# VH-VL binders against AP-3 complex subunit mu (apm3): the designs that were tried, part 42

Target 1, 249 residues: AP-3 complex subunit mu (apm3), of Schizosaccharomyces pombe (o94669r175to423)
Amino acid sequence: TNEFFIHVLERVSAVYQPNGKLAFGTVKSDMECKCQISGMPLLLLSLRPGTKLGNVRFHQSVNLKRWKQHPDQIEFIPPDGKFTLASFQTDFATQKSLPVVVEAKNKLDGRFEVRIRNTGKKSVENLKILITIPQALKSVTVTEGNYIFRASKYTHMEEGILEWSVKKLAWTSPALVLTGFLAPLKKDANSTEESSSYSKLEHLDLQYKLQGSTLHNFKVESLKMLNHPDKKSYKGVKHTIIAQNVSFR
Key: E = the ipSAE of ESMFold2; O = the ipSAE of ESMFold2 at other seeds; V2 = 0.75 times the mean of E and O plus 0.25 times the DockQ between their complexes.

## First folded at step 23 (VH-VL; framework fv_rovalpituzumab)

Design z4 (from y1 with heavy chain S109Q; at its last look DockQ between E and O 0.82; V2 from the best seeds 0.00; counts 0 for: pae O 6.7 > 2)
Fold by ESMFold2 at other seeds, look of step 23:
Structure z4 (fold): chain C 249 residues (1-249), chain A 126 residues (1-126), chain B 107 residues (1-107)
Amino acid sequence: as target 1 above (249 residues)
Amino acid sequence: QVQLVQSGAEVKKPGASVKVSCKASGYTFTSYAMNWVRQAPGQGLEWMGWINTNTGNPTYADDFKGRVTMTTDTSTSTAYMELRSLRSDDTAVYYCARDLGEYFYGSGQYPEFDYWGQGTLVTVSS
Amino acid sequence: EIVMTQSPATLSVSPGERATLSCKASQSVSRDVVWYQQKPGQAPRLLIYDASTRATGIPARFSGSGSGTEFTLTISSLQSEDFAVYYCQQYNDWPYTFGQGTKLEIK
């Protein structure tokens, strides 16, 4: 089989403020390839005209002289099998919005609620929401998925972590909901009664995988075999966004 | 301790506008979304929209888009609702209502109203 | 939008009896239902949130139940102050809608 596969992975780390404003973020991207072309093909990968690959590191096979002259073109002789063609980094703040929207509030009597929605047009996979829990947790319910609570003695931190996992969040899905209940705190030492006082939740983190979308408008335009221009090969291009560390503070 | 105090009753002519105030006390104003709900005499409740009191971003029910403006003044802990191009069927008691719970992130799109203002009667008469 | 339908429109009962008020959603709203009580000339009063959780200061005779599309408010042993209009509201999806109300009258 004479096939070449390209998987563009964009790994996102971001911090959002309570008002929804992005405080900062980065995107680390890799072009992961798999070569199933026999012989020693000289390939030219053309990207969308004007593409900027910030802080790029290339595989040893890349012709750096061509790239310097035409930064949206990558000429190389691929090794057989899997390899990383390029790694680069961009600021997230200049990219499109992430599609998973989170809303979270403290309710009455130690109840709290987290809602998630997919505002994009592609399914979200392997969604994880990590909620920092500052006190004992009484119970949790979820509309979908599973949860694990790791108390502070297991987190090596002062606080516990509630992890909510959802395998798939389709773009047609209604909002998914986690409802949790904190255990009540005792009143002060001078009190004869139990207080209904509860600490407020203040932080959560988000992780997920999104197929078929790009954050930096990256597009593979063409793949040509320069040393045999009439020879045909199949190319497959796949785009994946991995939200690794998306924090809400 | 939580209290919502609204401005007094108003009489308006068709085509005019009205601005109702809602002064909050006894809690952190910017931590709780504010909603507006109206009730025509002898009728049920109708949700008009809400405002995120931290960002000032409102969301309006479809029936009121283009005629309503919701704002806040965080320095005085006061929410405002202005309804324009008044018609006789806008005669109603207008309530502000606080969303249940304190947000720690998000827009507060699922209101449950634990405290209500006393209501403001707006009468639209020719 | 999600339509909330309350039944009956008017319920006439005697003090000391049980009243059961129904609220049906046009599609699933999970447990995202609130119940309010409103007396003439007054603002609504929060009774039940999250379908079944009694708000602070609400007497034990008020109880809520249901999930999905069907919800009930039950008042065990009616008191004279319980004769009012009762509204359900969903908050599962925008726009957030109220039922049309059930008027609870003294027989």
Scores: ipSAE 0.024, ipTM 0.554, lowest interface PAE 6.7, mean pLDDT 83
Fold by ESMFold2, look of step 23:
Structure z4 (fold): chain C 249 residues (1-249), chain A 126 residues (1-126), chain B 107 residues (1-107)
Amino acid sequence: as target 1 above (249 residues)
Amino acid sequence: QVQLVQSGAEVKKPGASVKVSCKASGYTFTSYAMNWVRQAPGQGLEWMGWINTNTGNPTYADDFKGRVTMTTDTSTSTAYMELRSLRSDDTAVYYCARDLGEYFYGSGQYPEFDYWGQGTLVTVSS
Amino acid sequence: EIVMTQSPATLSVSPGERATLSCKASQSVSRDVVWYQQKPGQAPRLLIYDASTRATGIPARFSGSGSGTEFTLTISSLQSEDFAVYYCQQYNDWPYTFGQGTKLEIK
């Protein structure tokens, strides 16, 4: 039970232009910890040399004097159990590319198609694709996963949302495809003919999770117990990227 | 009205190069990819490659890599295909063709060609 | 690369009758198949996309069906203007290959 767990969570929000270039983005990161070390340990967490934490907010136990002198070192006395050691943020533009690539197209007669690919080397989990739908939806076909359409009255917006959920997108998978048709407006109550009026789709959003990856190339180098240097403890370090709202406009 | 107008027929000797133009009108040129397809006399269609008209990035079929260059001029809404080191079996009608559907995101290709140029006959003879 | 095989090479049918054209992929292409019509001296004409959806202005007598590896173009009540060469094309995987064509002739 003499273990200290560190979960580095990087939450990204980004907006991409139609040509695939990043318009803006932010990464908000947290070091979530769980202390299972007995006694009153004085811990020193060392990060990759030269690491800078932007706009950092520390747990009250952190020695700020030590950090100011050595910004890649965090000295603290942890509370028992779960706590947040640090919260920080950076501009997304300085980060690695996200591995989920989207291609989306308006076709003729209200047809549209969304293709997604994993260009990384790790599986993407809990993928949700949220497609803004400006009128009634006629039909949807997906190659994998599930979908649900939330009409505008349930979104509290002028438009509906088509949600496509995929549990896992492996890097070895072919592109996954959603094909959909907007329902045309009827001409009038006395006609079986349908109007050819279709709005263009303009927006989609992604949400997903990546285990074992970091945007900052962030690394915990070591964890030492300064007041008991002979005592061994085991650290578990986990990295997760959460794409919270990756928008395509 | 969407229209693709290609340059006129050409006669070339083996080893020469040819550059075919395709002038687009009636739509936003950079919203649709442009493809090149050829057809030898009495034969079927052969896809040669495509170009992303927004980025200018081409992709070539393996049989044409090293001999073909596809470019665009977005200021004139014109696509170009140049085929080098011509051989007699390059005698064909060359078509430009627009992809179906307007992108709202991405740089990929869904090659359903809804509008075609009139074709450019290139004859290679010694 | 995915090979698209069309059959028959030539189909002779009388006006007013039904024509059935086949296209087989060497591996699954889902529904990523397009059908084109080409008349002599003309560029190909988009007929059917996404296996079964008629392009704008295509008469209802043209219908497409299929998924996976086998695809069919059916022309009911053939008209004189329907005698042409028909090509299928897949766009599931690179390169985007065409079938060799089926020539539809007057019997």
Scores: ipSAE 0.057, ipTM 0.518, lowest interface PAE 6.2, mean pLDDT 83
ESMFold2 (binder alone), look of step 23: mean pLDDT 89; pTM 0.898

Design z5 (from y6 with heavy chain S109T; at its last look DockQ between E and O 0.65; V2 from the best seeds 0.00; counts 0 for: pae O 5.4 > 2)
Fold by ESMFold2, look of step 23:
Structure z5 (fold): chain C 249 residues (1-249), chain A 126 residues (1-126), chain B 107 residues (1-107)
Amino acid sequence: as target 1 above (249 residues)
Amino acid sequence: QVQLVQSGAEVKKPGASVKVSCKASGYTFTSYAMNWVRQAPGQGLEWMGWINTNTGNPTYADDFKGRVTMTTDTSTSTAYMELRSLRSDDTAVYYCARDLGEYFYGVGTYPEFDYWGQGTLVTVSS
Amino acid sequence: EIVMTQSPATLSVSPGERATLSCKASQSVSRDVVWYQQKPGQAPRLLIYDASTRATGIPARFSGSGSGTEFTLTISSLQSEDFAVYYCQQYYDWPYTFGQGTKLEIK
């Protein structure tokens, strides 16, 4: 009943090199709140010192003058119920990596293989692997999950997309494997004869959700009620990472 | 015909460096990962790392990080492995080895070595 | 890191007989095992990948099997050219470790 909830969502866009090194990455973050505190509380939210909130946009109730003088403090009078307190951007820290590792190659005779594992300490949820396919598929096998192939005419792009979906990728599970075989290219559009040639597959993208983790060691340090210092309320803080646009190029 | 030809044997003193070359022919050099594996006399095989031959980005095994540098010259289809601060226990035959399949550009790969160089003996003695 | 343990260290077998070589992983490696043959003074030669798939040009007398932690290489009807050292390697997790080898010797 007398509670304030904060859900910090970190949406990641990243490009990774083969050696696991981050070539480019940004994080778009939102502080989504739910206020169940009675009255008209004046709240002070304190963040871990040194935290940078790049390109921040606040809810209309935030005291911008205080924030400009103390950038790790956010003073506001929340509306009742759900609202977004802040939206901001942060950079990756090079000392922290995302837990999903991918290894892939093109094998003989149009065969290709994509291997994926979780190197973190928490399960990865709603994993999608998007593989760009420039020709028809003969067959696909997965060790877990489901797949959908959308040929180029259905993607509104030059190439088809093979989407591999896995609901949960547990820590310490065996690597999950997708194996596919490309259909040979035709020698001519009007020919009945097929070529034995195959395009090289080169690119893939990942999407997934990781609850209970943060990339920046971002932390809410405290929440105080300034206009009722003698009252107590419960503060709940939850973190979720959404890997939204993670490319291997 | 796929062929990997390595530079000749070398004798080095402790603390020196060695650079082994591996010239590839008979395939598209920039589409296949190049790996380095060594074998001490009378011992088994030890994977040292691989290099993306298109981007030049290497991945080193932990035991060699800080001491090894892997590079390529795509104009000559040649891979290089340089090992620094040599110790007597670095005495080994050093092999280059091609991965069986073509890597996805920008994605890590895993080993299945279908073609190997002839090996380069590096002897480290005082 | 994953340790690959091969047994026996040395196997003495007569030509025409069957040899069975074992490779055990310190943790599950699924089917992510490759086998190599190495003759004295030569580079290793790829025999088997994906635990059981023969590489191009490898005679049918070579077969691989296994999953998880236990893998075998079987050579039926041994030929004189088969006496060599055999290595397994896992590619399940980095670093990609080799077994210590099994030497196959003529009895």
Scores: ipSAE 0.528, ipTM 0.789, lowest interface PAE 1.7, mean pLDDT 86
Fold by ESMFold2 at other seeds, look of step 23:
Structure z5 (fold): chain C 249 residues (1-249), chain A 126 residues (1-126), chain B 107 residues (1-107)
Amino acid sequence: as target 1 above (249 residues)
Amino acid sequence: QVQLVQSGAEVKKPGASVKVSCKASGYTFTSYAMNWVRQAPGQGLEWMGWINTNTGNPTYADDFKGRVTMTTDTSTSTAYMELRSLRSDDTAVYYCARDLGEYFYGVGTYPEFDYWGQGTLVTVSS
Amino acid sequence: EIVMTQSPATLSVSPGERATLSCKASQSVSRDVVWYQQKPGQAPRLLIYDASTRATGIPARFSGSGSGTEFTLTISSLQSEDFAVYYCQQYYDWPYTFGQGTKLEIK
């Protein structure tokens, strides 16, 4: 056991316009580590030259003097086991796009359809699509995955959130489709006559995980043990993007 | 009851621009995407792009990016398509077409065109 | 890019007969196919969407079927107004492509 694991997590909240352009986005990132190196190793983690960690908070073991002189180098003595080495913000540039594309419309007679595709080169995991439903839901079908309707318990309307869960959306997968039908509205609360009118569905949110990708050119270049300079770096590095809330507005 | 009425035929020289209008009636203009499709004489159909009629945000087919501008005027329920730097192979009938179904506000859509304008012939010749 | 291939290019059929028009995709497009009718000098008209759903106001003699790579438009008991060019279009993946058309003409 002489291993050091780094998991870079980028947590994203984003709002996209209908033409696919990013309107707004935030990224909060963590370097989660697991140390399985015996003794008291003095480690130097080198990032891609020129890397800037915005609003960074380091683990208390980090040599802040070295970091201020060399902002792409992090020197520290890790605790045993799991710890967070750094928490920071990264830039979410408009030229980078998330790989999940959504197309949706309200069709005739209360029918609606939501189409999801992966335009990237990596599988999307734990995809959850949240659809705001403004009235009673008659039926739903999906091409893959499962769904649950979570009704609002505090209104007299039959509104709620339709959650569509897909374990994996491969980049080679066909578009996934959810088709739903709204039940007709009553003309009013005291009417025995059903209306043929339907409320318009307007909003959709996504959550998912994307392994092996980063939103910017963040890279761990090396890990060196300074108090044993003849030894090789012992690292495993993983990157995960967690889309916590991706809205289309 | 739904109707799309386009502007009249145009004759243009190479290098000029053309702007085709499409006036909608009989439905809520801002709730349905407007698409533009062209058809060269004796040929099939070619999708050019669509515009979100509520936000004014267009999406253009790759072959037309840089040469096309799509806009709307919500006060008159009118969509416009302008094609610049015209070439002789731009000679075609240009159609506006309404997307089937109301789009989710702020969400992209996909093509199913239930109502079409009558078409506007644009002839590009020297 | 998904190629939609229609066959035959021209189909000659007598009024009152049944016409069967084919549309084949170069890869699976699930059920994401729409059919249009276009008469000379006129705009296209939506017939069928979602592979098999008739658009509003389309007569019952028009029916669509198929899934995956092969799709069929069937017109039972042809009327004189049904002689036109028919196009299929897929909306499975970008770019959303049309077939080249099938001309249905009087035998």
Scores: ipSAE 0.397, ipTM 0.742, lowest interface PAE 2.9, mean pLDDT 85
ESMFold2 (binder alone), look of step 23: mean pLDDT 90; pTM 0.909
ESMFold2, look of step 25: ipSAE 0.135; ipTM 0.552
ESMFold2 (binder alone), look of step 25: mean pLDDT 89; pTM 0.886
ESMFold2 at other seeds, look of step 25: ipSAE 0.114; ipTM 0.533

Design z6 (from y6 with heavy chain Y105W; at its last look DockQ between E and O 0.21; V2 from the best seeds 0.00; counts 0 for: pae O 12.6 > 2, placed apart)
Fold by ESMFold2 at other seeds, look of step 23:
Structure z6 (fold): chain C 249 residues (1-249), chain A 126 residues (1-126), chain B 107 residues (1-107)
Amino acid sequence: as target 1 above (249 residues)
Amino acid sequence: QVQLVQSGAEVKKPGASVKVSCKASGYTFTSYAMNWVRQAPGQGLEWMGWINTNTGNPTYADDFKGRVTMTTDTSTSTAYMELRSLRSDDTAVYYCARDLGEYFWGVGSYPEFDYWGQGTLVTVSS
Amino acid sequence: EIVMTQSPATLSVSPGERATLSCKASQSVSRDVVWYQQKPGQAPRLLIYDASTRATGIPARFSGSGSGTEFTLTISSLQSEDFAVYYCQQYYDWPYTFGQGTKLEIK
């Protein structure tokens, strides 16, 4: 009892062009809370001075009058248990670079290579690389992690998604490499003849989690109980970045 | 065994054109890009451009745009580089070089030239 | 364009000794550097790519290192066949440029 937990989740959607330039990006953020304070506490959450929450939606318990007068202060009476205190969003383009960098190469002989690096200062977790494969896949080798090919069930082209999963990518790790080979295209579905023609890979998506970092200069400064000002019940604040819609075209 | 055999030495006058051939053997020609690099006497190497042997699409270095044409003949596994409007400072050894990769998400392809032709000396003199 | 500057221009070394060749880029090229060996009258030969990865068939005495702007080719025990001109090349940004070469010769 008498504990309050805050988990700030920043969910990233971004599209990168082949030259590495960001085409667009957005961050949708949630303050997820768990209240284990008995009674009817009146809480004041103070953010870094000058903080502005874009397009914010608050839990119904939030005193909107105080927030309008002091946008870096959130006063509320929490429900017991889990709830979302606030949801907001910002444009990604004016923020820190995402730490996972991808390099991919198509070779004329049907080989392709995908390299991933962690350029940040924190380990990346639950990394999934989703590679769109335009034709039959002959073989795959990875330096780390697991892979599975999920064939498209609606085409005869043997297309699909190659999923490469890595549980943890430390910032001290060398680049991880996936090497794959496409099978040569056949002249038609009824032929045993093969050509040297290979489609190129055109799409790649990333998913991952990064704990202990924030894309915005967002900080919880304090949590006070206004109806008992001498009493502390603040337990902890956790930040997580979730990359869920990061694509390369 | 991978081999790139280039045409013989040429002597040309200023204003003429030269076409250097590069015949590939020992591998699937259309699976590798072909690059052209030259070396003036006593000088270092200068990249001229490359061609996608599968599509026939070339890319030229800025210094050579408008004067160079790169082509292929897939039936003979041969790449060609033609340099027009020759000047005396075009005197050099011209090399073809095979590239392991062609294109890439992000910045360009990796130019990893694993096999080179023997070189073709082109001398431009009056 | 990115300028690759090699030093020294000529390196005189006895067989069996260690040779260290330097290549400096005018701006960061990450790890996108290749090393070639060229003997008189011959085409260049690929030694090292991706700054430090030996090409197929290259003896272990050749090693590459570096990132960003400074790169090094090291030959740990020089053999008679190693006396040649060595070139570095960047492939970080177009146009792909070569260094001017380092001549490794018998002292």
Scores: ipSAE 0.000, ipTM 0.380, lowest interface PAE 12.6, mean pLDDT 81
Fold by ESMFold2, look of step 23:
Structure z6 (fold): chain C 249 residues (1-249), chain A 126 residues (1-126), chain B 107 residues (1-107)
Amino acid sequence: as target 1 above (249 residues)
Amino acid sequence: QVQLVQSGAEVKKPGASVKVSCKASGYTFTSYAMNWVRQAPGQGLEWMGWINTNTGNPTYADDFKGRVTMTTDTSTSTAYMELRSLRSDDTAVYYCARDLGEYFWGVGSYPEFDYWGQGTLVTVSS
Amino acid sequence: EIVMTQSPATLSVSPGERATLSCKASQSVSRDVVWYQQKPGQAPRLLIYDASTRATGIPARFSGSGSGTEFTLTISSLQSEDFAVYYCQQYYDWPYTFGQGTKLEIK
């Protein structure tokens, strides 16, 4: 059972302009590990030469002296089981696009439509689309998944957030579609009569999980056991992108 | 008032190219996708492709890839479609058409065309 | 590629009567169907989108229905200006194909 697992989690916060260009983005990353190596192994994790981990915080077992001398090497004695080896920030490269593509439009007479597709080559998991609704919502239809509308404060079903949840979005499929219809506004402030006036939708946010893909450019090169150099080091390295705060404005 | 005004009719020889313009007015040009559709005499409609008027990124139907170029000039609110290596079966009326609904985040095409240009007849003959 | 098949090719109907035009998709297109009207020498006119929603300014006598593979355009009381060619189009999957058209003519 002499196995050591590394799971690199990249948590993305991004704001995209209406034309699809990135306005702002940060990536906060964690190296989450699981140790199933017996004894008290002294491990050396080597990253791609020249790697710099921004604003890094290490597990208490990390030899900071070695890291200061060789910033692409992390020497540590892992605890048994799950622990976080490092937390850091990585560059958000503009050449690497997130694979979930959104098309959102205001139609006629209070109808709106949001289409979501996966342009990558891996399934997107736990997709959640948060749509800012500027007035009362009459109806919603989705091609897949579930939805819930959370009205703002004490005004029942006027403005709020429409949450659309999809467990899995496969690549190369037709777009998934949400269609909604806003209730009409009143003709004037002192009338019970309704008008055909509708506010436009302007904002949405995405959340999702993407396995086996990465935004960063660093790589785990090796894992060695220093106090038993004849023993083979086992590693499993897994990468996950968690889009937690991706806004379209 | 929304209006799409296209360039005038053209007569071309086989092997030549043609560039049709479509000038938009009465709306925010970059908020709506622009499509190109043609209709041969006595025939139905054929979708040629579309352009994202904000980014300038076009998408072409397979039958036209390699022969068509779609562009925009946002300073004049004008879309262009150029068809190269013309042959006699390219004789048609060419329409520009706007997608229904104002896009605010869009890279797709969902062709519900609410406004059309008047059409441009392109005749290809020897 | 999704094939849209319209029937009949020509429909002869008297003014004031009801016309029913059919459009069948070769596979499910959900509700992603639009209907256009085209009169001679004119660009097409958007009638119905999302299978059943009338576009702005379209008279109530026009209605659309259907989902999946079968779609219908109904004109409940024909007016003289309604005699034209009608096209359906799907936008469920690329490429976005048109039907071949139904010509509605006066009997």
Scores: ipSAE 0.362, ipTM 0.709, lowest interface PAE 3.3, mean pLDDT 84
ESMFold2 (binder alone), look of step 23: mean pLDDT 89; pTM 0.891

